VH-VL binders against L-cysteine S-thiosulfotransferase subunit SoxA (soxA). Designs and how they scored, part 11

Target 1, 259 residues: L-cysteine S-thiosulfotransferase subunit SoxA (soxA), of Chlorobaculum tepidum (q8kdm7)
Amino acid sequence: EVNYQALVDADVKAFQGFFRKEFPDVKLEDFGNGVYALDEDARKQWKEMEEFPPYELDVEAGKALFNKPFANGKSLASCFPNGGAVRGMYPYFDEKRKEVVTLEMAINECRVANGEKPYAWEKGDIARVSAYIASISRGQKVDVKVKSKAAYDAYMKGKKFFYAKRGQLNMSCSGCHMEYAGRHLRAEIISPALGHTTHFPVFRSKWGEIGTLHRRYAGCSNNIGAKPFAPQSEEYRDLEFFQTVMSNGLKYNGPASRK

## First folded at step 23 (VH-VL; from f5 with heavy chain F107Y)

Design i1
Fold by ESMFold2, last read:
Structure i1 (fold): chain C 259 residues (1-259), chain A 121 residues (1-121), chain B 108 residues (1-108)
Amino acid sequence: as target 1 above (259 residues)
Amino acid sequence: QLQLQESGPGLVKPSETLSLTCTVSGGSISDEWYYWGWIRQPPGKGLEWIGRIYYEGYTYYNPSLKSRVTISVDTSKNQFSLKLSSVTAADTAVYYCARTPYTSSGYFDYWGQGTLVTVSS
Amino acid sequence: SYVLTQPPSVSVAPGQTARITCGGNDIGSRSVHWYQQPPGQAPVVVVYYDDDRPSGIPERFSGSNSGNTATLTISRVEAGDEAVYYCQVWDSSSKHYVFGGGTKLTVL
């Protein structure tokens, strides 16, 4: 019988080993802080901002949305265990439907199942609800399982996506966020891929608002001249699955603020 | 109550373009939880998927038809459309529009009643 | 290029059990959906995600899926069950909804 978890664990060890070698002074747990783990001035600024974070109102709005009654009298709270402290349960591979389920998928599935209009996928109320859930889930361990052939197939599709070059610049996720991690791109430092998914949703100063991981995927695609996939498409959900597996052992630390 | 209705010419000449429209009522095509698709069935034969669209314009097409197929959406009319270029007699079929959930392993939960399109000179 | 194979026909007497197979390489790692199409009508879903039933479909319709074979089982077959039945999966490699060739159920 094939031990798919063992194959994946070997990949995780190799992936994290690459970053430990490239950044030997960065603790594994600090990779969830992205550029703030690499640049002391940015880290000091970030710590000051976390006393009054720009996403604070989004978290409050997300809590209100999470508890707001649907027309049928239920709410998002009716669909999620542990009072909504569930960031650490997502993404996961659903063995019955044979697909990756993200937190955002689960939020809209709950709404549709209760006769409500789904939220837009990339920003707005879905990001606010996701921010609330992330805020009450801080410290939960990233521990994504890959135990079946179907789960492994989804993992491998995400892996292929992450390493595939695309767009007019012929660039991959791995090219920027592994090979060039820590280098300057004009005034910005390229963040390491390790820990990318632990801190979403993010309030980006460039956006002036909170947004989801898949909004960021679309933005990165546009930056290299590639056409984005649909938000929460199978391609982007499998990419999130792969990236999150690569961060197994880190802790969820969203929501966050970023440049 | 959701309803899907195919419309368009029932006769198309060889080498021309087959054009069909699906009108959605009792629901919105601008829905983040659904894809909208076309399936066809030649007389006396099985079902063949043609393609699907997400209302923002993202499409997948059957690889065997991909070079000839365009699916588009008109959200203001709550409609989506099929164009199949360079048709031959082999494209004679009943054409169905259908809806599927946004999930990966989707199934078609609502179908139109179908419309026969005949390709004949 | 993923292929689903169904027998072209199955015949059963009223009150007996019909079993309609859908063969595919490693189909047990996929979710299988089943449609009933009466003559001259659009298909309707009778089983989805291998073994779930839509509201209004009687419990005598059931499904299973393992290894290389999925099966639609119709117990206590009635004359009204006479139709063509299709299996269907999603193939993520080709981004393609794949239907089986259909099985005509005849109630003797």
Scores: ipSAE 0.780, ipTM 0.892, lowest interface PAE 1.2, mean pLDDT 92
Fold by ESMFold2, fold request of step 24:
Structure i1 (fold): chain C 259 residues (1-259), chain A 121 residues (1-121), chain B 108 residues (1-108)
Amino acid sequence: as target 1 above (259 residues)
Amino acid sequence: QLQLQESGPGLVKPSETLSLTCTVSGGSISDEWYYWGWIRQPPGKGLEWIGRIYYEGYTYYNPSLKSRVTISVDTSKNQFSLKLSSVTAADTAVYYCARTPYTSSGYFDYWGQGTLVTVSS
Amino acid sequence: SYVLTQPPSVSVAPGQTARITCGGNDIGSRSVHWYQQPPGQAPVVVVYYDDDRPSGIPERFSGSNSGNTATLTISRVEAGDEAVYYCQVWDSSSKHYVFGGGTKLTVL
């Protein structure tokens, strides 16, 4: 019998080992802070933002949305255990549907199942609800399991996506966020891939608003001249699954401020 | 109640373009939880998937037809369409439009009644 | 690319059980959906995600999926069950919804 979890655990060890070698002064747990773990000037600016975080009102709005009654009298709170402190349960592989389920998919699935209109995928109210859930889940451990052949197939699709070169610039996620992590690109420092998914949703200064991981995926695709996939597509959900597995052992720390 | 209805010419000449429209009523095509698709069935034969579209313009097409197929959406009319270029007699079929949930392994939960398109001189 | 194989026909007497198979390499790692197409009508889903049943489909319709074979089971078959039945999966590698060739159920 194939032990898929052992295969994945070996990949996690190698992936995290790469970053330990390339950034020996950064503690593993600090990779959830992205660029702010690598660069003192960026960290200083970020600490100033976190004193009065720009996402504070989004978290408050997300809490209101989470508890707002649907027409049928239920709410998002009816779909999630632990009062919504569930960031650490997502993403997961659903063995019945044979697919990755993200937090954002679960939010809209709850709404549709209760006769409500789904939220737009990349920003707005879905990001506010996601921010609230993240805020009450801070410190939950990333512990994504890959135990079946079907789950491993989804993991491998995400892995292949992450390493595949694409777009006019012929770049991969790994090229930028592993090989070039910590290097300067214009006014920005390229963030390491380790810990990428732990801190979403993010309020980016460039966006002027809170947004989801998959909005960021689309932005990165555009930057290299590749056509983005649809938000919450199989491709992006499998990518999130792979990236989150690579961060096993870190802690969820969203929502966050970013440039 | 959600309903899908195919429309378009029932006869198309060889080498021309087959064009069909699916009109959605009782629901919105601009829905983040659904894909919209086309499936065909030659007389006496099985079902063949043609392609699907998400209302923002993201498409997948059957690899065997991809070079000849375009699916598009008109949200103002609550419609999506199929164009199949360079048709031959092999493209004679009943054409169905259908809906599937926004999931990896979705199933087609609503179908139109189907419309026969014959390719003949 | 990915191929689903169904028997062309199955015959069963009323009140008996019909079993319609759908073969595919490692189909047990995929979600299988089943459609009923009565003569002259559009298909209707009768089983989805291997063994779930839409509202309004009788409990005598059921499904299973493991290894290389998925099966649609219709117990206490009635004359009204006479139709062509299709299995269907999504193949991620080819980005393709794949249908089986169909099985004509004849009620004797």
Scores: ipSAE 0.755, ipTM 0.883, lowest interface PAE 1.4, mean pLDDT 92
Fold by OpenDDE, last read:
Structure i1 (fold): chain C 259 residues (1-259), chain A 121 residues (1-121), chain B 108 residues (1-108)
Amino acid sequence: as target 1 above (259 residues)
Amino acid sequence: QLQLQESGPGLVKPSETLSLTCTVSGGSISDEWYYWGWIRQPPGKGLEWIGRIYYEGYTYYNPSLKSRVTISVDTSKNQFSLKLSSVTAADTAVYYCARTPYTSSGYFDYWGQGTLVTVSS
Amino acid sequence: SYVLTQPPSVSVAPGQTARITCGGNDIGSRSVHWYQQPPGQAPVVVVYYDDDRPSGIPERFSGSNSGNTATLTISRVEAGDEAVYYCQVWDSSSKHYVFGGGTKLTVL
């Protein structure tokens, strides 16, 4: 029987090795801070913002939503173990459903299962709840497993997506976030791909609000002139799955502020 | 109670465009948790998926029909529609609209009653 | 394209157990759903996610999926179970909902 986990572990080693080589002065654990791990001035400003994070009110709102009773008397809190500190459990490959389950998907699944209307996917209450969960999950290690063939297939789809060139600019995720990592593109420093998923949801100054990882994926697609996929589409879930696996060993540090 | 109902002409001439509408009641087509799709069944034959749409306009189509199929959604009317161009006798079938969860699990939990569309000169 | 293969027909006597197979390459790595379609009616899910049963579906209906074969099992078959049964999966590679050819279950 094929040891799929071993195959994935080798990929993780190579992927992280790439970034360790490109950024020898950056500790592995700091890649979760994105460009702030690369630029001292940006980091300083970021740290100042973190004294009163722009997402603070969203975390508070998320906590309220997390504990808000459904019509049936239950709540989101009833759906998740460990007091809701479950960021590290997601994403995972569901061996029953044969698909990747993200935190946001799990949140709406809980709501729908309890007769509530699902949240919109990219912003608003979904991001607030996700932010709360992330906040109480800080420090958890990324440890996504890929053990079955089905899980490996999903992983490989995410991998394929990550490296595939798309859009009018004919660019891939790797084309920017590996090849141009740490470089300026349109006056913006391109973040390294390693650690991309550890700090979501994020309050982006560009958005003026908190948003999900899949909102960011859609934005990236638009940036390269590619048609976005739907949030929580199989494509984006697989991408999240791959990217999170690549960040195994890092620590979750969401929610976060970004430009 | 969620209900889906197909509507449109039951007879279409060859080379013309088949047009159907699915009206959804008892639930919102804008619900983020569902896709909406079309499935057809030629007389005495099996089921064939045509395509699906998300309320924001994202579509996937059967590769064999992709060039001829257009699915659209009208959230204001709580409807979604099917257009199949350049029809032939092979497109004669009972056409169903259906709902499926917004997952990659991919089962259809609610179906319309179906409407027969005959392609004949 | 991904293909699901079903026997065209299965016959069983009342009270006996019917088994309808659905063959597909590595189908065990997919979630299989089963539909019952009585004559002149729309299909209804009877088993989903390989072996889950919707509310309202009798416990006589069960499913399994491993390797290259999924199986719908109908125990204590009744006359009312006579219908065409379809297996179905989502094929991620082709982005296609794939149905089997259907199996006509005849209750003798």
Scores: ipSAE 0.936, ipTM 0.961, lowest interface PAE 0.5, mean pLDDT 97

Design i1
Fold by OpenDDE, fold request of step 24:
Structure i1 (fold): chain C 259 residues (1-259), chain A 121 residues (1-121), chain B 108 residues (1-108)
Amino acid sequence: as target 1 above (259 residues)
Amino acid sequence: QLQLQESGPGLVKPSETLSLTCTVSGGSISDEWYYWGWIRQPPGKGLEWIGRIYYEGYTYYNPSLKSRVTISVDTSKNQFSLKLSSVTAADTAVYYCARTPYTSSGYFDYWGQGTLVTVSS
Amino acid sequence: SYVLTQPPSVSVAPGQTARITCGGNDIGSRSVHWYQQPPGQAPVVVVYYDDDRPSGIPERFSGSNSGNTATLTISRVEAGDEAVYYCQVWDSSSKHYVFGGGTKLTVL
């Protein structure tokens, strides 16, 4: 029997090894801070901002939404264990549905199952709820498992996506976030791929609001002149799955502020 | 009380374009949790998926029909449509519109009653 | 392309158990759904996610999926169960909803 977890663990080791070699002065645990782990000036500014994080109000709003009763008397809180501190449980591969389930998917699935309208993807209430969950989940260890063949297939699809060149610029995720990691592109430092998923949702200054990982994926697609996939599409969920697995051993540190 | 209803001509000439519309009531096609699709069934034969659409315009098509199929959505009318070009007798079928959750598992939980489209000269 | 294979027909006497198989390469790694289509009607999902049953569907309907075969089991078959049954999966590789050829269940 194929030990898929072992295969994945080897990939994680190699992936993280790449970044440790590329950035020897950055502790593994700090990769979750993105470019702030690479640039001292940016980090200082970020730390100042963190005195009053721009996402703070979103976290509070998310808490309210999380506990807001549905028409049937239940709430999002009723759908999640551990008081909602479940960031570390997602994403996961659902062995019954044979697909990756993300936190945002789970949130809307809970709403729909309880007769409520799903939140719009990428931003707004979905991001606020996600932010609250992330906030109370800080410090949880990233530990995504890939045990079954089906899960491994999903993982491999995410991996394939990550390394596949796309768009008018013929670029891959790895093309930027591995090969150009730490370098300037359009006056912006490209973040290392390691730790990409640990700190979402994020308040981006460019957005002027909080948004989800898949919003960022779509943006990246646009940046390279590729047509974005739908938020929470199989493609992006698999990508999230792969990237999160690659960050195993890191700690969740969302929500966060980013440029 | 979600309902899907197919509408369009029941007869199409060869080489012409089959055009159908699915009208959704009791729910919004703009709900983020669902795809909307078309499935057909030739007389006495099995089910064949044609394509699906998300309300934002994302589509997937059956590879065997992709070159001839266009699915579109009109959120203002709460409708989505099917166009199948260059039809032949092989395209004679009952056409169903259906809903499927916004998941990768992909089961169809609501169906229209279906409409027969006959391709004949 | 991914293919699902069903027997063209299954016959059972009332009160007996009908088993309809759906064969596919490593279908156990996919989620299988089953539809019932009475004559002249649209299909209705009777089992989804291999073994989940929608509200309103009798407990007589059950499903299993492992290896290369998914099975729809209809216990205590009734005359009203006579229909064509289809299995269906999503093939993520080809981005295709794949249906089996259908199995006509005849209640003798």
Scores: ipSAE 0.935, ipTM 0.961, lowest interface PAE 0.5, mean pLDDT 97
Fold by ESMFold2, look of step 23:
Structure i1 (fold): chain C 259 residues (1-259), chain A 121 residues (1-121), chain B 108 residues (1-108)
Amino acid sequence: as target 1 above (259 residues)
Amino acid sequence: QLQLQESGPGLVKPSETLSLTCTVSGGSISDEWYYWGWIRQPPGKGLEWIGRIYYEGYTYYNPSLKSRVTISVDTSKNQFSLKLSSVTAADTAVYYCARTPYTSSGYFDYWGQGTLVTVSS
Amino acid sequence: SYVLTQPPSVSVAPGQTARITCGGNDIGSRSVHWYQQPPGQAPVVVVYYDDDRPSGIPERFSGSNSGNTATLTISRVEAGDEAVYYCQVWDSSSKHYVFGGGTKLTVL
């Protein structure tokens, strides 16, 4: 019988080992802070922002949305255990449906199951609810399991996506976020791929608002001349699954502010 | 109650374009939780999936038909459409529109009644 | 291209149990859905995700999926169950919803 978790754990070790070698002075746990772990000036600015975080109102709005009654008298709170402190449960592979389930997918599934209109996927109220859930889940361990052949197939699709070159610039996620991690691209420092998914949703200064991981994926695709996939598509959910597995052992620390 | 209704010509000449519309009522086509699809069934034969669309314009098509198929959406009319170019007698079938949840392993939970399209002179 | 194989027909006496198979390589690692199509009518889903049942479908409809075979089971068959039954999966590699060839259930 194949031990899929052991195969994945070996990949995690190699992936994290690459970043430990490239950034020997960065604590493994600090990769969840992205460029703030690499650059003293960015870290200083980040500490100032955290006195009055730009996402603070989004978290409060997310809390209100999480508790707002549906027409049937239930709420988003009715669908999630632990009072909504569930960021550490997502993403996961659903063995019955044979697919990856993200937090955003679960939020909209709850709404649809209760006769409510789903939120738009990339930004707005879904990102506010996700930010609230992340804020009350800080410190939960990243511990994504890959136990079945079907889960491993989803993991491998995400892995293939991450390393595949695409678009007019013939670039990959790995090319930017492993090979060029820590380097300047124009005025921005390219963040390491390790820890990317631990801190979403993010308030980006470039966006002027809070947004989801899959909004960021679409933006990166556009930057290299590749057509984005649909938000919460199989392709992007499998990519999130792979990326989050690669961060096993880190802690969830969202929401965050980013450039 | 959600209803899907196919409409369009019942007879199409060979080499022309088959064009059908599915009108959605009792629900919104611009719902983020659903894909909208076309399936066909030649007389006395099985079901063949044609393609699907997410209302923002993202599509997948059956590889066997991909070069001839276009699916599009008009959210203002709550409709989505099928165009199949260069038809032959082999394209004679009952055409169904259907809905599936926004999942990878989805199933078609609502179907239209179907409309027969005959490709003949 | 992924292929689903169904027997072309099954005949069952009223009150007995019908079993309709859907064969595919490693189909047990996929989610299988089942549709009933009465003569001259559109299909309707009767089982989804291997063994879930939509609201309004009787409990005598059930499903299983393991190894290379998925099975739709209809207990206490009634004349109204006479229809063609299709299995279906999603094939991620070809981005294709794949249907079986259909099984005609005859109640005699």
Scores: ipSAE 0.710, ipTM 0.876, lowest interface PAE 1.7, mean pLDDT 92
Fold by OpenDDE, look of step 23:
Structure i1 (fold): chain C 259 residues (1-259), chain A 121 residues (1-121), chain B 108 residues (1-108)
Amino acid sequence: as target 1 above (259 residues)
Amino acid sequence: QLQLQESGPGLVKPSETLSLTCTVSGGSISDEWYYWGWIRQPPGKGLEWIGRIYYEGYTYYNPSLKSRVTISVDTSKNQFSLKLSSVTAADTAVYYCARTPYTSSGYFDYWGQGTLVTVSS
Amino acid sequence: SYVLTQPPSVSVAPGQTARITCGGNDIGSRSVHWYQQPPGQAPVVVVYYDDDRPSGIPERFSGSNSGNTATLTISRVEAGDEAVYYCQVWDSSSKHYVFGGGTKLTVL
């Protein structure tokens, strides 16, 4: 019988090894801080900003939303264990549904199951709730398991997506976030792919608000002239699954501020 | 209670374009948790998926029909539509509009009653 | 393209158990849904995600899925169960909702 976890573990080792080699002075756990792990000046400014982080009000709002009663008397808090500190539980492969379930998907699934309208994806209340969950989950280790063939297939789809060239610029996620990691592209330092998923949702200066990982994925697609996929599409969920697996061993540190 | 209702001409001439509209009531087509799709069934035959659409305009089509199929949404009317171009007798079928959860492994939880479209000269 | 294979017909006496199979390569790695379509009516989901049952569907309806075969089981079959049953999956490779050919269940 094929040990799929072993296959994935080998990939993780190779993936993380690549970044350790490229950035020998960066501690593994610091990759979750993106470009701030690479640029000392940017890091200093970021640290100052973190004294009063721009996402603070969103976290508070998210907390309120998380505990807000549904019409049926339940709440989002009713759907999640550990007081909502469940960031580390997502994403996971649902062996019954045979699909990757993300935190944001689970949030809206909970709402819909309880007769409430789902949140709009990518920004707004979905990001606020996600931010709250992330905040109370800080320090949890990324530990996504891939044990079944079906899970491995989803993983491989995410992997394929990550390395596939797309768009008018014929670029892949890896083409930028591995090959150009730490280098300037379009006047911005490209973040290493390792740790990409640990710190979402993020308040981006460019957005002027907090947004989800899949919002960022869509943005990246646009940047390379590729048609974005829908938020929480199978494509992006698989990508998130792969990228999160690649970050196994790191710690969740969301929400975060980014440029 | 959610209801889907197909509407459109029941007769289309060969080489013309089949056009159908699905009107959704009791729920919003802009609900982020659902796809909306079309499925057809030739007389005495099985079910064939045509395509799906998300309210933001994302579509997937049956590869065998992709070149001829266009699905669109009108959120203001709470409707989505099907256009199938260059029809032949093979396109004669009962056409169903349906809803499916916003999941990758989704099933169709609500169906219209279906409308027969006959392709004949 | 991914293909689901169903027997064209299954016959069962009232009170007995009907089993309708759906064959597909490694179908056990997919989620299978089942629809009941009475004559002249739209399909209705009776089992989803292999073995879940919608509210309103009798417990007589159950499903299983492993290996290369999914099975819809209808216990204590009634005359009203006579219909065509379809299995369905999502094929992520081709981005296609795939239906089986349908199985006509006849209650003798």
Scores: ipSAE 0.918, ipTM 0.949, lowest interface PAE 0.6, mean pLDDT 96

